# Ledger of designs, part 3: VHH binders against Gluconolactonase (gnl)

Target 1, 316 residues: Gluconolactonase (gnl), of Zymomonas mobilis subsp. mobilis (q01578)
Amino acid sequence: NGSTIGKITKFSPRLDAILDVSTPIEVIASDIQWSEGPVWVKNGNFLLFSDPPANIMRKWTPDAGVSIFLKPSGHAEPIPAGQFREPGSNGMKVGPDGKIWVADSGTRAIMKVDPVTRQRSVVVDNYKGKRFNSPNDLFFSKSGAVYFTDPPYGLTNLDESDIKEMNYNGVFRLSPDGRLDLIEAGLSRPNGLALSPDETKLYVSNSDRASPNIWVYSLDSNGLPTSRTLLRNFRKEYFDQGLAGLPDGMNIDKQGNLFASAPGGIYIFAPDGECLGLISGNPGQPLSNCCFGEKGQTLFISASHNVVRVRTKTFG

## First folded at step 4 (VHH; framework vhh_8emy_2)

Design s12 (from g37b with S107Y)
Fold by ESMFold2-Fast, scan of step 4:
Structure s12 (fold): chain B 316 residues (1-316), chain A 123 residues (1-123)
Amino acid sequence: as target 1 above (316 residues)
Amino acid sequence: QVQLQESGGGLVQPGSSLRLSCAASGFTFSSYWMHWVRQAPGKGPEWVSSISYSGSSTNYATSVKGRFSISRDNPSKTLYLQMNSLRPEDSAVYYCARESGYDWEGYYYFDYRGQGTQVTVSS
């Protein structure tokens, strides 16, 4: 469909079960200020994606192309001058209720949106009376618990923001019964996250150039972290190789393969931690996030000014 | 060979209007986000405005918002900057720039820019 960008690099023969290196990376949407948080809405067969700096959420279908789904997507207009860097929606997932659950940077909350009526409501906007910084991404457990990150990226001056109430950037777990747990407060820039299919592991990206890490947390039977190990440090890719991007969004297939944004593109990790391959876009342009959609094998990737799709051999 | 060629600058009085043009050649113009950047004497470059591939998305620096308008004509491979209500502070060399990428903090990088066109706003 129209144009392709980038390339697929193979690091291991194990990639061949997931993706062919000759698979085209097809541009399906363009003219986006910063594409983020793609989510496939199965009941309706369409893609939603965020443009957080523009405060727009867009919809894509193969038949109709791109249209505006929500404008504003996050913070109500007019945006207060000097307070928000990214006033819009960011990461999104379809919840167990069939609603679109949104990490909303500008509203500083986890929101839910009815995909038919477009009515939105607040799920949670504070922890112990303090407003969140700017929620960035989220991931559901099979039980309906939602994990989410709260870095300062939506706020002007980040950690030094005049409206920031928390003195940390958290990773949270919201239980189906409404209990909110702070599960990590020690990361400088928590960003993307994903659960392993057996839910024994939580992957979390840290998008700080000083510690550009993807962490793996071991979870107990209550879904709470007991320990962590480093999956990978991307300092060499960022500083020595000059590759674009930092650890950002991620998603996982049914086999437990992790598809994670990092300097250079979307890296594919096997469940044992071996890096199998890399999907790259335009030079100098980060690939920030991804989701599976269509019949479950299509990987959609937010690619700076573009959204692309890659047809895989695996199921998300 | 990639070329960007600006025109339309000049000496004008405060409150005046100018329209800058940038003629592009040697590449597929419609495949690139385009920017206007300016540089005043003794100062670093200041980003002014950007425009998407189709022209459907435009952005402006706070200092020029509401006064300047960026546009493009892909068939003629031309980028424009309409400047209204010009102020002495707008005096600078204006460069047309092709976007090559950006870092994680959202700063744009350019692989090509033209020679610039001088805009002087004084009485």
Scores: ipSAE 0.397, ipTM 0.714, lowest interface PAE 2.7, mean pLDDT 92

Design s13 (from g37b with S107R)
Fold by ESMFold2-Fast, scan of step 4:
Structure s13 (fold): chain B 316 residues (1-316), chain A 123 residues (1-123)
Amino acid sequence: as target 1 above (316 residues)
Amino acid sequence: QVQLQESGGGLVQPGSSLRLSCAASGFTFSSYWMHWVRQAPGKGPEWVSSISYSGSSTNYATSVKGRFSISRDNPSKTLYLQMNSLRPEDSAVYYCARESGYDWEGRYYFDYRGQGTQVTVSS
């Protein structure tokens, strides 16, 4: 589009190795109901992003702009009245098989989509016979295990949904051999997640205003959590500063810098937990998720009604 | 000073049509998603419809989908709601609202809304 929004704020000179504060935040897509789950597809050189309430998945390229990739992206039409708030796809990652793996709110499953044929298949839709709530985001280990979150955001009335089968909102790990583990059941609103590059840590956002936390879990050699510590609580940013958003999507670069959605925008944390900077959008509009793309240095950010890009000095 | 001014309401028979208008001033109209929200006596506000910056994306509450059509004219800074096949349950004060945010729980936040225009669907 050529328009820019927001600003970059430096909290530490350590940010200078990652991002210049003068870098423009460029609007590449607009007119989206709620942008979410951006993923860069290297085989084809394009961005996909979700619009979960609209039940649409869109595609972007720098030369062709925005087009529809899947409609519906999640639940088949017609959508059952009163059951879904977000019937569409949400978070996405390219899996080790080259397929697009989708946290699908409306299908209430982890799905795979062929990026060429656009054919879909179910990976997993239940834990011990009970349907998932509405999977929200996912992240792959190098061995091909997938971690994913299952908050109730896709369902009308959330925890009080008539179709919700689980009495918790889980974080799960699916092994390449098909073993499904419930690794956390105590979070109120698990949302975004990411593995450290050495896979010793799993970061998980909790998008509850009463507990707006980013947690870091220590993982054993089997990829299972043994303990957790608080990376940051955003209650001050949300309530005292009135900043838009709650802890949501996240991604990580090859050096282990975490790019995490929280009140005010995308926060950048070093591997040691120091907060280095903040990418902010329009006042009152959350930045919900992000991914690296193009030659690996471009950060794409879902920014409410917009998708933006920021050119970094780091590689995702 | 941001101003939103609704017009076009009135008393109509069931099955009738009305077109509501909202005149915007004091801000760059084309830079905001716009909404229609209604409130019936004794009830909380109900979201009705939304429209994107350019008008290419529109959304509707299930109760009005297929009957109502939202549109905008950015040069004239006007938002419209075309209401067809009106029902007694559509009776409410209709407000034009400027979007300030949207959250993970599906709630729209508005920083400005107009004074409203009354729609009454009755014999």
Scores: ipSAE 0.406, ipTM 0.732, lowest interface PAE 3.0, mean pLDDT 93

Design s14 (from g37b with Y108F)
Fold by ESMFold2-Fast, scan of step 4:
Structure s14 (fold): chain B 316 residues (1-316), chain A 123 residues (1-123)
Amino acid sequence: as target 1 above (316 residues)
Amino acid sequence: QVQLQESGGGLVQPGSSLRLSCAASGFTFSSYWMHWVRQAPGKGPEWVSSISYSGSSTNYATSVKGRFSISRDNPSKTLYLQMNSLRPEDSAVYYCARESGYDWEGSFYFDYRGQGTQVTVSS
């Protein structure tokens, strides 16, 4: 609403092809308890974003500003006492069917939402008969497979939740034919994820302060991981520098540049792993997730109580 | 110099109502989320309620939801907590707190809080 936050820091001259350091970080939405999972709906030309603790999904357009899209966004009212920290929707992507696919913390499922009628349906809510913890984020392959994370963040007491059925926090792949694969069970807090444009790599964040990592998985021709390497550990940024946030949401541009939430803001990594720059909020303000929108060059960022936008030179 | 000053506490009977106030100064009040936190004798601090910059978003601890109502008046730089149907377990010192950060694991961080106002719900 005419206000700006934070700053852009350049680590490499390679940033100049992506973003100018003088670009304003513009506030487009405020009064969100915890902004998350922004998604641009191209067919309607609007932004959707989640507020998981508040159980609200909001819509934004430049002409109309912010309005409520779904309330409740996740778990139906009344919410069971003491069972949910985040009863709402979280990460979102537009699927190949034009529906909004939602990592839904409160229903503990991957959901579909019709962007016109707002009708919802369950895509998948269990693996081998056990309910998911609280799906957090998702990312589509070109073939229509969806990768998603299932940390315990929606549940009161996290891993010690009374309603948690799985003994792990998984990363899953759902193929277009309905086959569900557990592709990683060894991460403590899997959170954001993204595929490289050639789909040979899957990036996954782990938002555990004891292991605040972004991992890169090598994928075979079936989209399944064969190995992983560490992109970056953020322990020094979190503990030594006291920077806000932990590895969270992420997105990728058409050149393969990764825009990843971590302590300090949104880090920009080239496809070779070089860190090019950082988009920061105000001191103490986490930047949790991002998406490209409008004509493909605008980066929208969930920034704690705000949603902000940054005009880039790249395309998502 | 940031200051937060609570008032409105007192001794009341179970089932009674109280309205707490917090007068803020030394900062742009309308730019901060504000919270009420309480601490009962022998217990750690318990988060009670939060309110957004404009007042359009409010949240409550399960223990007080439906009984307490948080509000703010940005022109007068005042935060309020309307407490209805008070119970003996609501007895505590109530603190007004300015939010400095939010952990996605649900922990609020505060950089300033007031001196507190005592609420005692008898028997």
Scores: ipSAE 0.235, ipTM 0.625, lowest interface PAE 4.4, mean pLDDT 92

Design s15 (from g37b with Y108W)
Fold by ESMFold2-Fast, scan of step 4:
Structure s15 (fold): chain B 316 residues (1-316), chain A 123 residues (1-123)
Amino acid sequence: as target 1 above (316 residues)
Amino acid sequence: QVQLQESGGGLVQPGSSLRLSCAASGFTFSSYWMHWVRQAPGKGPEWVSSISYSGSSTNYATSVKGRFSISRDNPSKTLYLQMNSLRPEDSAVYYCARESGYDWEGSWYFDYRGQGTQVTVSS
């Protein structure tokens, strides 16, 4: 109650329109094995967040604090020995149907969950007859298409997993009519992703220490990528500066500012690609993902064993 | 200046119990997840157990689940491992470790480990 961690670093005066460097980073939840995939549920006014290694999805409200929402959150218990590293839910977004859409690492599927009844259903669990690796994060277009990543992080031994059916780690687009497109197969560790507000760009993180990149894909009118450019390579931050984390989750505000997990914390990029600032947590502890909530100006951040919130001047 | 000091190991017969302790100093103990890892002769390190800041969350390797229990006492800055129904395959040097981060490719990073305490289970 009232505990703060970390610091905000300004790289550009342009940060001042987004957040003040003196803004406290407030701890709202602790004792999580690995916090991930925060999502704000407007209909009910609460935060959900995943703990993929623990196979738990938790709920937070300002008044009641933390409670269990789903246990198990992903794979049914008992979990098969030696097959799963992260059997739980991971990234989450509220879909156009008002349900919680879940990148479910342990079920190896995109799931949806009714926020009131907690009933679950499978959206998609395979591409052309081969089961997904372990879906990690997802992002909706205004038309209701969902983009999602499928790295091997849920599976024991990753790429060398005995149950892995695909020989790549994909980025997919599921259209509202049910068409599933593989839009990128060449990334080693696709992780977080976000659409620009005008939907002309898709940002994708690659959480491989050998290629710790955030990519920007140009999208055509059908929401399919035509080209990509590098937003940032974080090899220097990871290896030379020894900063904790790798490119992971991300989110975007209504002005197109990107809030992206990378070594050192949550980096803030303007739509033109300029890096404006950095939100850091405890030394040695990554900030893995984020979402906007509480009337749109509060940024919630999954911060290793903690979940924190930061009051911004922008709207998500 | 960060120090971790394990104790409580020894030579015991199969089926016996041991309680390991790890005394921490030089840092805010209650702000760190703590782990037990073990290493048997000729084998790589094996993760055994972890415990959250407050002790509300605990995790165990499948090989020890139901037999071992991790706990902590934040006021005394001490980490414990209660080992029941010990087997010859539990013979190893046991280390307490302070978690520094999470490896996206499957391993916890530890910035500090203790000197270890030897556990030998034999007739």
Scores: ipSAE 0.167, ipTM 0.594, lowest interface PAE 4.7, mean pLDDT 92

Design s16 (from g37b with S100P)
Fold by ESMFold2-Fast, scan of step 4:
Structure s16 (fold): chain B 316 residues (1-316), chain A 123 residues (1-123)
Amino acid sequence: as target 1 above (316 residues)
Amino acid sequence: QVQLQESGGGLVQPGSSLRLSCAASGFTFSSYWMHWVRQAPGKGPEWVSSISYSGSSTNYATSVKGRFSISRDNPSKTLYLQMNSLRPEDSAVYYCAREPGYDWEGSYYFDYRGQGTQVTVSS
């Protein structure tokens, strides 16, 4: 029926419990400037995804295809000249309140959106009086705490932006009671993040070509990091192999398998850190982020100018 | 202003021990992973060791594993490198560095590093 792209590569027989190498990678949306932050909305059974440089949030269903959900998705139009590279929404998750929680690059805030009324409100836009850079991705704990990243990607000139107020690019934890903690200030380009199902680990991508790492933070019983270890460095894949992308978005299934964007596509890591396989897209085009949807087994992937769907054997 | 100041280098004989110190100022030291990096004459920089915020997690290059020990004292904002069983191959300028990360092709991407302390292992 539809077009397919890419290839699934098996590194371990352990992949067979998750995904068959013959599974088609189906194109469900195309002609997007930059696809990002897919989220499945169970109340209504639809996919939302961001286009941060275009300042559009789009919706997809199998029956209706692609439509505009929010335009503008982030910063109000007209966009101030020379201040924003990515004025739109980026990463998204459905919160415990059933609202769409948005890492809003152009508004420089964590926002929530009602999926029915499309009304939006600010959750948090500053830390100790200084405005965020451009929030990029977020992930909920079972208790309702939200972890999020704040790299400078939305801002023109990145770290050298005229409107940047913080001298770092942070990882934050917002507690349900409103307490905001800066939990990591030492990463150059924090991007995607995910909690393990038992919430003992926080995975964080650093999308800097000079340090293209996925880190694993050990968390205490309060959800705060105590130490970290390197899951993987992708410098060889990026520079030696010339593979497209940098460590970016990620998601995790109910068994703790990590699906992480990195040079070459979406890598699948077992809970013990073994790399099991790789989902690749079009040559030269990054796969930036992913989410589970439909009846829980479908993996949706933002794939540069496309959004693709892969039917798995696992549940997100 | 972020500052890192190394000390404790010198000329020692093979098999000797040496302890390097790095005094940090101008930032919240306890919020950053810290690294030791070295550069020998005519060679590119080499990552040596790293330590987590609390000191509970440490990593070492294979060339120094079992001989070197990294530690930190957050109250005094000081990073240490205990070097045992020193070899001529360990001769280098040693730098302490603040995250982010090591560039594995023999260059370093650190947002800040100090001026270095010279270690020479020779008779």
Scores: ipSAE 0.000, ipTM 0.130, lowest interface PAE 13.6, mean pLDDT 88

Design s17 (from g37b with S100T)
Fold by ESMFold2-Fast, scan of step 4:
Structure s17 (fold): chain B 316 residues (1-316), chain A 123 residues (1-123)
Amino acid sequence: as target 1 above (316 residues)
Amino acid sequence: QVQLQESGGGLVQPGSSLRLSCAASGFTFSSYWMHWVRQAPGKGPEWVSSISYSGSSTNYATSVKGRFSISRDNPSKTLYLQMNSLRPEDSAVYYCARETGYDWEGSYYFDYRGQGTQVTVSS
């Protein structure tokens, strides 16, 4: 609504091909309990974003501003007492079928939503007969496989939740033919994820202050991980510098530059792993996730109580 | 420089109502989400309620939802908590807090809490 927040910090001259440090960070939405999971819907030219604690999915356009798209966005009302911290939708992507695919924290499932009728359907809600914890984010391969994370954030008491059925917090891959694979069970708080454009790498964030890591998994020809390396540990930024946030949501441009939430804001990494720059919001307020939208160059960022927009030189 | 001053507590009977106030100074009040947090003797702090910059969004702990109402008056830099149908378990020192952050485990980070105001609910 014309106000700007934060700043852009350049760490490498390589940032200049992606973003100018003078680019304004424009506030487009405010008064949100916790903004998350922004997705641009090309068929209709609008932004959707989640407010998981509020159980609301909101819509934004430049002309009309913010409106409610789904309420409830996740768990049906009434919400069972003492079982959910975040009963709403979280991460979202437009799937190959043109529907909005939702990591639905409160329904504990990957859901599909028709962007016109707003009708919902369950894609998958369990692995080998055990209900998911609370799916958080998802990312599509070109073949239509979907990778998603399943941390306990939607559940009251997290790992100690009375309704948690799994004794791990997983990263899963759902093939177009319906095959569901558990591809990582050893992360404490798997959160955001993204595929490189050539799909040889899967980036996964771990939003645990004891292990605040972004990992890079090497993928075989079947899209399954064979090894992993550490992209970055953010313990120094979180504990020594006192920066707000933990590794959370992420997205990737067509050149393979990673835009990843971590303590201090959205970090921009080149495909070779060099950190090029940082987009920061208000002090003390995390930037949790991002997506590309409009004509592909606009980066939308969920910024705690706000959603912001940054015009880049790159394409998502 | 930054100050928060709570008031309005007291000794009341179960089923009574009480209105708490928090006067803020030394910062741009309208730029912060504000919270009420309570602490009973021998217990850790419990988050009670939050309110957005404009007051258009409010949130409540399950234990107080439907009984308590948070509001703010930005011109006077005052935060309020209207407490209805008070129960013995609501007895605590109530603090207003300026939000400094929010974590993935659902914990709010607070700065510049005041001295608190004592609420005692007893028959």
Scores: ipSAE 0.388, ipTM 0.701, lowest interface PAE 2.8, mean pLDDT 92

Design s18 (from g37b with S100Y)
Fold by ESMFold2-Fast, scan of step 4:
Structure s18 (fold): chain B 316 residues (1-316), chain A 123 residues (1-123)
Amino acid sequence: as target 1 above (316 residues)
Amino acid sequence: QVQLQESGGGLVQPGSSLRLSCAASGFTFSSYWMHWVRQAPGKGPEWVSSISYSGSSTNYATSVKGRFSISRDNPSKTLYLQMNSLRPEDSAVYYCAREYGYDWEGSYYFDYRGQGTQVTVSS
């Protein structure tokens, strides 16, 4: 296609090891209602990405472009009237079993999808007998444990949804043996999350305009949080600068640099918390999530109605 | 100087059809998602329908799904709304709107809208 959007802004010379400011932000997919949850599938060398409001999951390759992978991607048709704002799949990761693990907004579950057969199965859909709200994103530990968020975004009227069973919006950890722990219940809008490479830290976004924060949780040897600190509050970017988006999806490179969606685009934070730079898209259009793909250096970003690609100097 | 100009409204009987048009100028029309929004007498604005850059993706409010059809012609820079099986509760001023953004709580934000075209459905 060859079209580019946005710009890269440098805040620190430390960005130069990760990304050049002149790197093009290439549009690889368009006509998406709301792009989300990109994941690179190494076995097959393709990108999958979600469109949660449209209930579609799409596939992209450099050679073939965009095609439909799953339709419906989440909730089965017909969708119950007035119950879902986002009936589709959302965040995705390739699990240790080689399956696509999906934060499935419409089925209100963590799902597995076979990347070859496209068959789906439920991993977990409830905590202590209460159905999840609408799982949004997930991240794997090296042990095979999966952390995931459960905000109400998939449900019509959000916290006031007629079908919401939980009185909170949780962050959960599912261990490889099937143990499910509620690890945080006090966030208003938990969204994206990522583990540091040494797994001593869990980053969690809160996509609430009243509290637009990225939190860092310290983890014990069992992968459970012991404390948290604020990485950054984006209230000034959102209200004073009028930048589009709220803290949303994120991913991390092998050096521990965090690539996090927030008002204005994808922010790049060093492991020590310094903000190094910003990848911006079209004015007024949020960049919601990202993943590394191809040979590990390409950053794919869900950019509202578009998916874009940025070639970096780092490895995810 | 972005301009959006709606037309095609009027007074019709219940069960009738109308086709609304919106002529766009002053921007690259094919680069924007476009929406129809309506405002009934004494009520706040209600989102009606949206259409993607190419027209390959369309969305509808539950109240109009199956009755209304949104379309666009990028070469002529025109947005359309075909309204079938009109009901008295469809009476409203209909606005063509250019999408600016979308919040996580399901609200579309528009940077430009036209002056509107009045649709009145009554016997």
Scores: ipSAE 0.475, ipTM 0.749, lowest interface PAE 2.5, mean pLDDT 93

Design s19 (from g37b with S100G)
Fold by ESMFold2-Fast, scan of step 4:
Structure s19 (fold): chain B 316 residues (1-316), chain A 123 residues (1-123)
Amino acid sequence: as target 1 above (316 residues)
Amino acid sequence: QVQLQESGGGLVQPGSSLRLSCAASGFTFSSYWMHWVRQAPGKGPEWVSSISYSGSSTNYATSVKGRFSISRDNPSKTLYLQMNSLRPEDSAVYYCAREGGYDWEGSYYFDYRGQGTQVTVSS
């Protein structure tokens, strides 16, 4: 449509190879309770995005606009009273099987959805017999392993939820052979994650205002973490500058540039960790997640009540 | 400067209807989700209802769902709350509120509220 919001701020001339500061941030969808987990489906050329509190997954194309793809997107109706804050789908990626893999807050599982039939199936819903909290985001390795986060955001009262079975908020790796590993249990609010293109690094966001961090884990040849380093702490942006949001969703381009949600918008980091720029939305409204789509150069961003589109010079 | 001015409150009998209005100025009204919040004497604020930019998405507290209807008129920069089948428990000062932001633990905060309009439901 014709409306634009926000601005692009340049911190380094290295941004010029990725994005022009004059590029419009175009509103493509609005009136969403909380936009999340955009994913581009190449087979069919459409965007899907989640609205976890509304329990709806929507579809967008430039020619047809917005339509409902799944309702409910997560938990079946009726929703149990007082148990879910976010009964819907959240983060999504197209898997190596061509299915839409969903971090499903309301079913408390990693789900698969057929993009043509819309039929759903459970991939995994527990670790060692205990149900997940509310899976939030996921990212595939080239070998087909999937990394995912399990914060309590879908559950009423979060860590104090009456239905929470785990005493931690985990980061997991599911191998193609079905092996499930708990790879991090020490984060308070694990959220977005992404692999570097060479798969030597895993980026993980922590959405806790007391520790609003983006971490970089070094991975061994088996895809398992051996150490971590802090990419950035956002306490000053959140508390001192009063910027909206906390470290949330992220994605990565073919050159290894990280596009990460944090207080103020989507930050762009080079592979060496230098912060190159910032895409901002409406004042007071977080930009929660992003994905590349169309011919690979368009960045779609979930922007609170909106979904926006930004044309880049890079490929996702 | 941002201003929100409520009107339409009053004293009514149980079962009656009232329509509250909120006139907004000093900002691009159509760019904000808007909310109604109420506060009864001796109690904390209670969220009542929300409305999206265009008005196509609305949400309601369980206590008012099916009885209250939120709407907006962007050209006139006005927010409305239609209150039907009023009960004594609905007695409160009603504030319109501009959504200022969201925290990751599911709380919207309001950067501006009006002065409020008193609603009293009494025989």
Scores: ipSAE 0.292, ipTM 0.663, lowest interface PAE 3.5, mean pLDDT 92

